# Designs tried in a protein design chat: VHH binders against 5'-methylthioadenosine/S-adenosylhomocysteine nucleosidase (mtnN). Part 3

Target 1, 252 residues: 5'-methylthioadenosine/S-adenosylhomocysteine nucleosidase (mtnN), of Buchnera aphidicola subsp. Baizongia pistaciae (q89aq7)
Amino acid sequence: MKKEIKKNYRIGIIAALQQEVQILFNKLKNYKINKISNITFYIGNIHNIHVVLAKSGVGKVFSGITCALLLQKYKVKFIINIGSAGSLNKNLKPGSIIIPTNVCYHDVNLTAFGYSIGQIKNCPKTFLSNTLMLKLTEKYLFENKIKYQKKLMISGDIFIDTCEKKSLLKKRFPKAIAVDMEAAAIAHVCYQFNIPILIIKSISDSSDINAADNFKYFINLASKNSSLVTINVLQTLFKNTKNILFDNNNRC

## First folded at step 15 (VHH; from w1 with Y106T)

Design x1
Fold by ESMFold2, fold request of step 17:
Structure x1 (fold): chain B 252 residues (1-252), chain A 122 residues (1-122)
Amino acid sequence: as target 1 above (252 residues)
Amino acid sequence: EVQLLESGGGEVQPGGSLRLSCAASGFTFSSYYMSWYRQAPGKQREWVSVITSGGSTNYAESVKGRFTISRDNAKNTLYLQMSSLRAEDTAVYYCASHYDLSSGETYDYDYWGQGTLVTVKP
């Protein structure tokens, strides 16, 4: 059975860094701030949608903890992961928008036990983004003539900044177009709790020897682009709440 | 409608200098981060330098200290001043914009012009 989205349905929005949450924070109405173990939560409304915005910190553990707290303490019903990513595709320059259809780890290797590279034991090969929210986001982007890519993104606790590391990832994950340090962990938590996820990223670097410096200069642009797509998705959700249905097909 | 016209390339001896220009049209030039890229024979296109809409600059390690990016927003023109040129700098040079959703503008930000060839003699 299809499920109707409600106006009081809480949306959790996670990014690792202050720059990545700042624009959404500036849009919050009637907000409060709560800190748990140095993880910051901003609770309020954007376009009359109830939002809990979280600054998680960098990496799989921080983002996993933050996601679990959003689900259990704040009872959010949908997760949006935003922020920046490094490019694995030479045609994706900084500022480009990606909306991954699926994510997996790049730093997990259980192939000795018969799993695929990047696959966690007892989990699917990749974690899927919510199909209905992907379609809604694509509609917005298409109607506004905004270019984007929908491909695999991979995550690990390594900032990719050498040609050797980048080349290895492209060999192991030929379908991957981008890399970050949070998305797969957040998606993994959502999978475990049967919560739909949408991932919206913008490119901040090319995952090469210049990546750290480019990240510093492009993070504000990437954060702006990912945040503005997210704000427009929330606006669309508010306007279409009676006609939007969630598909819970990302379970084991 | 988007047009990026690179010019100023040519042949130069090692240690020489060149100034590249990129005349931009079909979008609001001043609103965007702009970059130079290059493609050497037999290699993939690679990033060289960026200048933000606010004028801050950054460079690939291979060109830092030798190349200077600048922009003239009144003339819709991007520049690359190249000095201490080396054989490894031989490439076709391209300019490009970086998409900024806040502009509200739709244009082909993935557009690539013909580029301008820089040849540094061995």
Scores: ipSAE 0.648, ipTM 0.847, lowest interface PAE 1.6, mean pLDDT 88
Fold by ESMFold2, fold request of step 17:
Structure x1 (fold): chain B 252 residues (1-252), chain A 122 residues (1-122)
Amino acid sequence: as target 1 above (252 residues)
Amino acid sequence: EVQLLESGGGEVQPGGSLRLSCAASGFTFSSYYMSWYRQAPGKQREWVSVITSGGSTNYAESVKGRFTISRDNAKNTLYLQMSSLRAEDTAVYYCASHYDLSSGETYDYDYWGQGTLVTVKP
């Protein structure tokens, strides 16, 4: 059963910046580099798993285009979004690990038409991470005594760097623990194409007046943590049968 | 298991100086980014400064040019040299580590000590 999964297994991994993909790139074997427009794809193998690693650029449009290309051009069967995030929770300092259960936009407002804040027409309020992959990731983290948090993460084309913006987001999305600029767009594309997604982030800043400076100095630590969790999740997937990777949960 | 013992606080006049220390135990101090945080009464704890495992430093804008973070890995000790102190610097100061999965060790990286009180007279 494990042999069948290995033959049909291809996974896409997306992050915005070189620092966020570098550790996974260093693990690639038999790789090639392909650029489509200004988006970079690294195609190869990590632990005998076929991987397309993508450096998308920052924001919803870059990450959405990149995800669509992974799904349609490279025929990826599973998406993992990695990288850094800003904290909205006082107990999450730089280096903390987050595996969101769901994501939504924070910069979408169609409430004038009866939708919830953050909701796009014809879409659910939030986009869900794949349940089986979340459980597998939690098992790895628990067995290795690695602390992490789940819950909502929100995304928008705004780097959150003021107390006022942070406070407004916490009011509008009280369940959100972190904010980034890519995850909801990637999850949205996966939702439209019925492709499972897993999101693994690490905190690089506290979304306050010092956020840009914290980001500069913690991005390497956050990138390391998110990448190492991802590498170990790939190892766990390799050990298990195909039915974990190809099952789309009932929401998809 | 993990201990972070902050010391060196006290009362000081505006424009004065203090040096804070943080004695660390229960983890491999040299492997981790270390930070100072502070918390004024009724306020949330805020980040003050970081020093990476490689020795690079950064500071909150409010303290740049006045505070200097350093570490002595042989003594497992983190320092904060504070100069040109202002009333707004009055707070309890804490040190903290930042989780690094590559270290291969497990410890309570969410640990907070009691901190050390710095009072700058009005």
Scores: ipSAE 0.667, ipTM 0.859, lowest interface PAE 1.4, mean pLDDT 89
Fold by OpenDDE, look of step 15:
Structure x1 (fold): chain B 252 residues (1-252), chain A 122 residues (1-122)
Amino acid sequence: as target 1 above (252 residues)
Amino acid sequence: EVQLLESGGGEVQPGGSLRLSCAASGFTFSSYYMSWYRQAPGKQREWVSVITSGGSTNYAESVKGRFTISRDNAKNTLYLQMSSLRAEDTAVYYCASHYDLSSGETYDYDYWGQGTLVTVKP
């Protein structure tokens, strides 16, 4: 990629809900809005960085379509998935920050064919976040003394709102610290197109019987935290994009 | 250093009332969402109630209509008024803060206090 092109490349930022994109939208300048099949794209600039912000909708299909469009239509160079997640870890309360190292589906099962639970055919067991982007984000968090967790997150088209569902997930994915409905699908698309992904989430609920009630009152907080982290690292990520290698290891 | 100190627990008969308090220090209390949690013997910790920095409240279904969460920002204190107590309300109650990045403060809010024991028995 030519140096000039590197300076003007676009970043894709994707979240499911309006609350999750609203803060970034408010920071967007000289923007245009495009809607494609109930997916909203906000094309503009944040701190003179070209950004395509996308409100995908909930679930794997919407997020997958959105990501594919970001990559193919808008030609973004890397993806940041932001927003809220449910906690699978007792130490993660609403508002807590997570930057997953990897993500996989929890509602996929091809074990009958010898695959691991959550693994798609001809795909790795988990999809990896970009190492450099993670490190840059960690540096920010560290410098600002913001606690976070960096582990596995799982995704599926199930809102986790019972202890039974939560327990099952914890049993199947004991290393998972959080659950959402979009991240794995986004990461999967990124994997297919060999595009780096960063995931920045904040906890919105406890993934139990109180999940819905928690979500209603913590979604704004979670959205805020996720968005502010993203805004604060955006320039750093942009400046260091030349150092981002399309690592084949991201396919592991 | 963040500190949360719960108090007000005790033994009460079914149908009785208790008021819990949580004294907070080490952070700008007024800027944070605050919650009550509880943990019954042999069970996982569960969320009970939340109050936002703006004063909006929500409750677990199991306590709706019986419990009231409130805060006094001048005193850096969170409260939980419990009424119509039931045996199933027996638990150690904890208060918790929820980090808001917009506060500008560092996040060291993984702290859990010792809690206060509430026992509801005849």
Scores: ipSAE 0.858, ipTM 0.933, lowest interface PAE 0.5, mean pLDDT 93

## First folded at step 16 (VHH; from x2 with T52S)

Design y2
Fold by ESMFold2, fold request of step 17:
Structure y2 (fold): chain B 252 residues (1-252), chain A 122 residues (1-122)
Amino acid sequence: as target 1 above (252 residues)
Amino acid sequence: EVQLLESGGGEVQPGGSLRLSCAASGFTFSSYYMSWYRQAPGKQREWVSVISSGGSTNYAESVKGRFTISRDNAKNTLYLQMSSLRAEDTAVYYCASHYDLSSGEVYDYDYWGQGTLVTVKP
């Protein structure tokens, strides 16, 4: 081969809960388990790609710490956030695939200082997913006739489980199609370190009065769908490694 | 082509009963979670109940104890037995599948039929 990807190229994969990481964990080969505080890291290979899989815990702080550790301790060069999300759109039911183009916080309000709702000082209004990885993921989904949505997803340290909360979010973020508790924090860390991110979620609930029960009931289906998309994206990355994900445009 | 044909709706008195059916075709019905949804006039479509491929069920809090979801995989049919009906149950009822990527099957899992109208008289 003319040019090979580095042997030590690593992809970090983050989800909050065991159900959300279990399928990828089952795919790991030659793995080691490391725990740092309450965060579990699984280091191994999926389809000949070096992967550090992390179970972060729920929310912005846990996912932010986990992402920073992946970048600094494990020298990860690309982040994939997977798992489940609540729907903000009437046409997204449990099992639906979400590939957000961008994410932002829904529980940040610095408008008193002239920022947009959800915007952190010195940050963009939304954090962007990596364009090349989005196109690669969309190609896989299109070729397999898998329907998906790619728009704004919002994150905050609130599980959305009432019509009132859902309606307020839809009013404040009319372009948002889904809500979770991790993605914006992970993307924020990636932004700060200039590391590309891809976000792959599946719907587990409709962010309404039934959301907690639906989450419990559908989490395994949502986790399966997000994980299987991720596994296939990793296969596509391996196939195209000489022309994608070079470290030339990223700095840690 | 996917088809979901809802039937069994009608007008009933408060406290009455109805049984809804959904005849499914164009996909492997037995492989998927199936749900009932409903949409009242001027409101968003909302989830009512789900049954897994293995028969486990769950219900919206508003219908627990009054509605029973079931399926007949041999007939590719989903059912909703509705009892103790109330005015707030008035809606068009729809069935839907939940996508499972592990199936490997290509079908229109975003398909919605015409639904079946349930009207509970005041």
Scores: ipSAE 0.736, ipTM 0.890, lowest interface PAE 1.1, mean pLDDT 89
Fold by OpenDDE, look of step 16:
Structure y2 (fold): chain B 252 residues (1-252), chain A 122 residues (1-122)
Amino acid sequence: as target 1 above (252 residues)
Amino acid sequence: EVQLLESGGGEVQPGGSLRLSCAASGFTFSSYYMSWYRQAPGKQREWVSVISSGGSTNYAESVKGRFTISRDNAKNTLYLQMSSLRAEDTAVYYCASHYDLSSGEVYDYDYWGQGTLVTVKP
């Protein structure tokens, strides 16, 4: 089933940290700020695109709540999750761009009940990014000769900062290229409310013993890259079309 | 095309010092974060140190106080001064650039140089 996204629709952009939303915030015009339960919402426009930018906080619950509020309170019709992620791939270093095709939890295990590792009851094994938006994003990246990876990303309420943790994740999710703490929760909420999602991340660390130090140092770079890609993608999307039809394939 | 060429590796005794160099080309070197990585035999590649375009630095805990990263933008060269070397520092050392979309340059930073071997032996 396809959903139409009009230019006058609000787009929700969600990231966990101030650094991750700051660049987009700086681009907002005619904005209002609203706080709900320590979640900050920035309501405004970016190049005549209605945007609700949300700083969720870290972790599944904060991101989930934030996403739900974006959808129900602010009636956004599309979600973009941005920010930083840890690398699970040797070819991805801080600053690298990823646009995951799908996302799942790495800290969920209902295998005792016949579910796949990372799968929530009554949910698909993974939550899918919107295919059309991925293609449009890829087009932008390709035209601008920006290298990227698009594969599985995994999320959980665990900061990965040891080789052992990393190895375990790679073993359980051999196709995963990155790990964060929010994306799966956001995608899950989008799935629940039948809203399309795009994920644009930049690598902040290598998810090993040096992850914390790298994260602190590279969070600004990662945030910048993720944000700029997002801005450019939004511009591309709305530059030549009044309406965009999206496949609601996140239910598959 | 991005190129990174590491040099300065060799054999050194424990407690010794060594200075590595990385010659960079194919991008505006002065605008990029630059890092050193290393890979020991049978181990995964690990981050060692980073320096920003502005000269701010950070280090892995394992090398903090012993290694010093620096850069010469006029020469497009990254350096790693290593002191108080230990056996566990034995590895192939690589330099790497970090992509910044604001640079406006083509992202071709998955490139890895050949590296330079550092061997710490008595």
Scores: ipSAE 0.810, ipTM 0.912, lowest interface PAE 0.5, mean pLDDT 93
Fold by OpenDDE, fold request of step 17:
Structure y2 (fold): chain B 252 residues (1-252), chain A 122 residues (1-122)
Amino acid sequence: as target 1 above (252 residues)
Amino acid sequence: EVQLLESGGGEVQPGGSLRLSCAASGFTFSSYYMSWYRQAPGKQREWVSVISSGGSTNYAESVKGRFTISRDNAKNTLYLQMSSLRAEDTAVYYCASHYDLSSGEVYDYDYWGQGTLVTVKP
């Protein structure tokens, strides 16, 4: 009986804002706090699972740096990106839950060189969420009768707060259901280091003229929903993804 | 099953007032953020106002100072008092709840009622 080497490993959870990490932080036990260049890392455990929770700050660079540090410094085995997003879908309103299948940049344009809009040189058109992790999350949501959407999310260093901006994004990315400022950067880093990523977001606004006001008002609700889903699926993810994380042959 | 039934719409003159109601069922009304949305002809649906379970309110800039959102938890009813109505307020008005996972309830967040039509015309 091959002793199932109970390989203990760390999970990285990353969000931009304090509100978005607060609920998870409150669940952390035996934690230590490290700060690096205004990025806060909370190193502890949730349900006896080693977790590094990171408050990255807003935007691609902060989230990218944070993710890289999670991977290289803290040696996490997979990343969960949580927090809020703006809706690009009429059926998604503040509080709605999304688990994107893939993510790409909306503020990248190398079309002059034959790339698709949102595509980085020598990268796929979109960065994929891990299929197993998505399935496990979907199972939880289904079993608990929680409505959700799983489609493309787009990210960029632009807060979408006008109908014009929103319309442009919808035209360029007709399959996109939500927009944020971090997810694509995080996924990109994960791609570069061949680390699985799961994205769990909740809607904070409708990416229109009222986006700023709605964001301020609903950020706590969005943060709560995203965080609770994450907390509730964490054990399942930890238990059921071990094989793929330590299998040298699985590139995904 | 979540149900939201809007009422109180009608035709009014500019400067007039109207009170909308939304009857909610299928969830613990008192625990949820509730919003009003509206959709004008040929335009996208837009957020108008929200009220928390604790009674905190927020308004779109376009309606601030003119509209008042309120709730009666005992009646599971959301209200929107509209005053100083303008032509641009013409729209179908929808009531919406915002899902809170901590409620533990089954929730259909993409549920929309039929709405109630408000027409502001001279």
Scores: ipSAE 0.878, ipTM 0.940, lowest interface PAE 0.5, mean pLDDT 94
Fold by ESMFold2, fold request of step 17:
Structure y2 (fold): chain B 252 residues (1-252), chain A 122 residues (1-122)
Amino acid sequence: as target 1 above (252 residues)
Amino acid sequence: EVQLLESGGGEVQPGGSLRLSCAASGFTFSSYYMSWYRQAPGKQREWVSVISSGGSTNYAESVKGRFTISRDNAKNTLYLQMSSLRAEDTAVYYCASHYDLSSGEVYDYDYWGQGTLVTVKP
């Protein structure tokens, strides 16, 4: 009976934009395409691992809906969020790799009710990435001498493109190194359904006056880097499946 | 060992021109996007311009139309032609690479050289 469980496990991979999913899509074998609303799901295999790859659209609502569908319709066993992010840290140039240990919203403020800035009612202060998957990813990166940062990332429905907005976020979230528009919402859904998450991003801009132009220019480089890390994590996961225990690290 | 050696800086009057060079070694220069950055006294380092491995370019709005980035892959050298210089262009200028995992190359892509000082007289 336990043999059949191994045959049926699935990994959901979610990003907002076509550029962010394209390299993984090109690696899919025996795939099929399913569209629900404006959300596209690609169901197939990468390195003999069953993968459901999703292009969600930008922002918290699109990514939240997509994640819920991955969990409930496709019964995935854990989620990998990939794509690009803006830097809040001067040491992160476009192309830099980040694997956040935790994420939270930057556009939530319930402090009037005793919560921390960025904290949703009845949720932890931040949503945690899965510890075992973080260690596996860090092992791959270390063995291949790939530099990365592993700290807080923050998410909200605002593309950060001014020094004023960037400075405000750094003041409110001094530990944050990067900002995106999806990761906290995806992690929030995973928390609610007790599903482990791993987040792999690459920097596309510095969240300043040039951010929109840098994003357009660097999105393919950032997408390539986040995708290639993800492909290698999947390969490592396949080779080490018997040693992996999926736990309940997404709760308070 | 990665080296980025910036040169060509100096003192210039407003409206003047300078050409910066960056001699690169210790990595496969032609494989990567390369950028110029600058850092004015007391400020954070900021992006100025980028050129891809294939030669496509982009510029910060503050320098667009005045600066031209180029590269010579045979000489492993990045250039920045600066024209119509203004007082606000006064800074130490640095070159940098952007990591591309598909290269498979191990090198210090977070390396910063000494930079080259450009001073535009008030």
Scores: ipSAE 0.756, ipTM 0.900, lowest interface PAE 1.1, mean pLDDT 89
Fold by OpenDDE, fold request of step 17:
Structure y2 (fold): chain B 252 residues (1-252), chain A 122 residues (1-122)
Amino acid sequence: as target 1 above (252 residues)
Amino acid sequence: EVQLLESGGGEVQPGGSLRLSCAASGFTFSSYYMSWYRQAPGKQREWVSVISSGGSTNYAESVKGRFTISRDNAKNTLYLQMSSLRAEDTAVYYCASHYDLSSGEVYDYDYWGQGTLVTVKP
């Protein structure tokens, strides 16, 4: 099944931190600011694209609330989750770009009831990124010779800052390439409302003993890379089309 | 093609000093964050230090006060001055660049050089 999205539809862009939204904010024109429950929404345009940019705060609950508000209050038609992530792959270092194909929780365990690790009751094992969005993103990245990875990302309300924690995650999720604290929650909300999602992240740390220090140092770089990819992807998506057709495979 | 060539490794006694160099080519060196990493036998690669294009630095807690990262942009060279070396500093040391999309150039982010071996032993 395909979902038609008109060019004039609003796009929701969500990140946890000010640094992660700042670059996009700087690109917004004719914008308004609205705060709801300590969540900041920036409503405006990036070029000719209607955007609602949201600073959610850290963690599943803040990001979930933010996403729900984007979908229900602001009626965005698809979501882009941007920002930083910790690396679970030896080839990814601060600044590296990732566009996850799917995402799941790493801090959910209902195995006692027959579910896979990371799987929520009555949900798929993982939440999928929109296939069309990914393809378009890949096209942009390829044409611009930007290296990236696209695999599983995992999320939870735990900042990964030890080798032990990292190793455990890698053991449980051997296909995961990155970890954050928001993406799965956002994707989950999108799934519930049947809204497509794209995730664009850049690495800020290696999810090890130096994670906190690296994060603080590289958050601006990661934010920059994620944001610039996002801006260019939006331009690519809307540049030559009146309408964009997306699949709804996020529920598969 | 991105190239990073590490040198300066060797054997040193505990408490000794060593200076590593990394010769960079194939990208605009001066525009990039540059880091040193190290990998001890049987352990995962770990970050050691970073320096920005503007010269701001950061260090792993384990090397703070002992190591100094610096760069010479005219020579496209990254340095790591190591002092008060300890046995636990024994590792292969690698230099790495961090991609900035605003640079506008092609970047191979997963490129790693051969590294240079530092052995601290009595």
Scores: ipSAE 0.876, ipTM 0.941, lowest interface PAE 0.5, mean pLDDT 93

Design y2
Fold by ESMFold2, fold request of step 17:
Structure y2 (fold): chain B 252 residues (1-252), chain A 122 residues (1-122)
Amino acid sequence: as target 1 above (252 residues)
Amino acid sequence: EVQLLESGGGEVQPGGSLRLSCAASGFTFSSYYMSWYRQAPGKQREWVSVISSGGSTNYAESVKGRFTISRDNAKNTLYLQMSSLRAEDTAVYYCASHYDLSSGEVYDYDYWGQGTLVTVKP
């Protein structure tokens, strides 16, 4: 089933770290702050779009909890996951923009029970990004001649910082171009609740021996790029005053 | 059209020094983070050093204390001063820009030049 969006629907925007949310927070108007446990939610407007912005913390559990709260407490109707990612593709350097078509875990292995590497029991092999939101994002990127990559991104509770780990992931997930620690968990929650997701990341490191240092150095650049793409996607969404159809169940 | 023209490579003895230059054109050089990368024969291209638009620097652990990145925004030129060179520094060296969407500028930020070869004699 395709779902409609109206201008009054709330959009949840989630990232792990303060650097990854700060630019969006600075653009938030008429906002209120709500704290639930150790998670902070900023409720307000960006470009007259209703937004709930959340800093989740790093990893699958923090991001999953935060996403569930966005969906159930704040009645968010679609999710944008932003932030940084490590590169698995030799032509992606810090600052590059990624809008994954799909995500899966890299630290799940139920192959002993007949599942694909990265596949959780009773879930699809990969979780899909919303096709309509991808097209809207690609329209913005195309009109502004901004280069980007779309393909598989993988997530796990491991920061990839050695050539050995990077090589293993490239062997196990040859289609993957990037790696993070949140996106698959957020997409998994969205799948369970039938909520569309869009993922916008920028590269902060190359998932190698220099990854931690590059991450610390480039996180502000990566965060700026992912945030600015997101802000412009929201602007484009606001300018479309007609209902927009979201196809969040099209897995074929 | 983006151009990145690396120069200054050559043969040196272990412990020697070289200064690499990268002449940039086709984009507003001063607005972007700029890096040096290198690629040894049979290996993947790896990051060496970066300098931000504001002049802040960082270095790969393997070159820290031996290499110094700098930029001259008036000449649109990036530099890498290499000292205490070792055999493992033998590689083709490339400069590259890092995309910054806030610039509003359209250019090919994925451009790679020919590079400049540094050979450290055994």
Scores: ipSAE 0.726, ipTM 0.888, lowest interface PAE 1.1, mean pLDDT 89

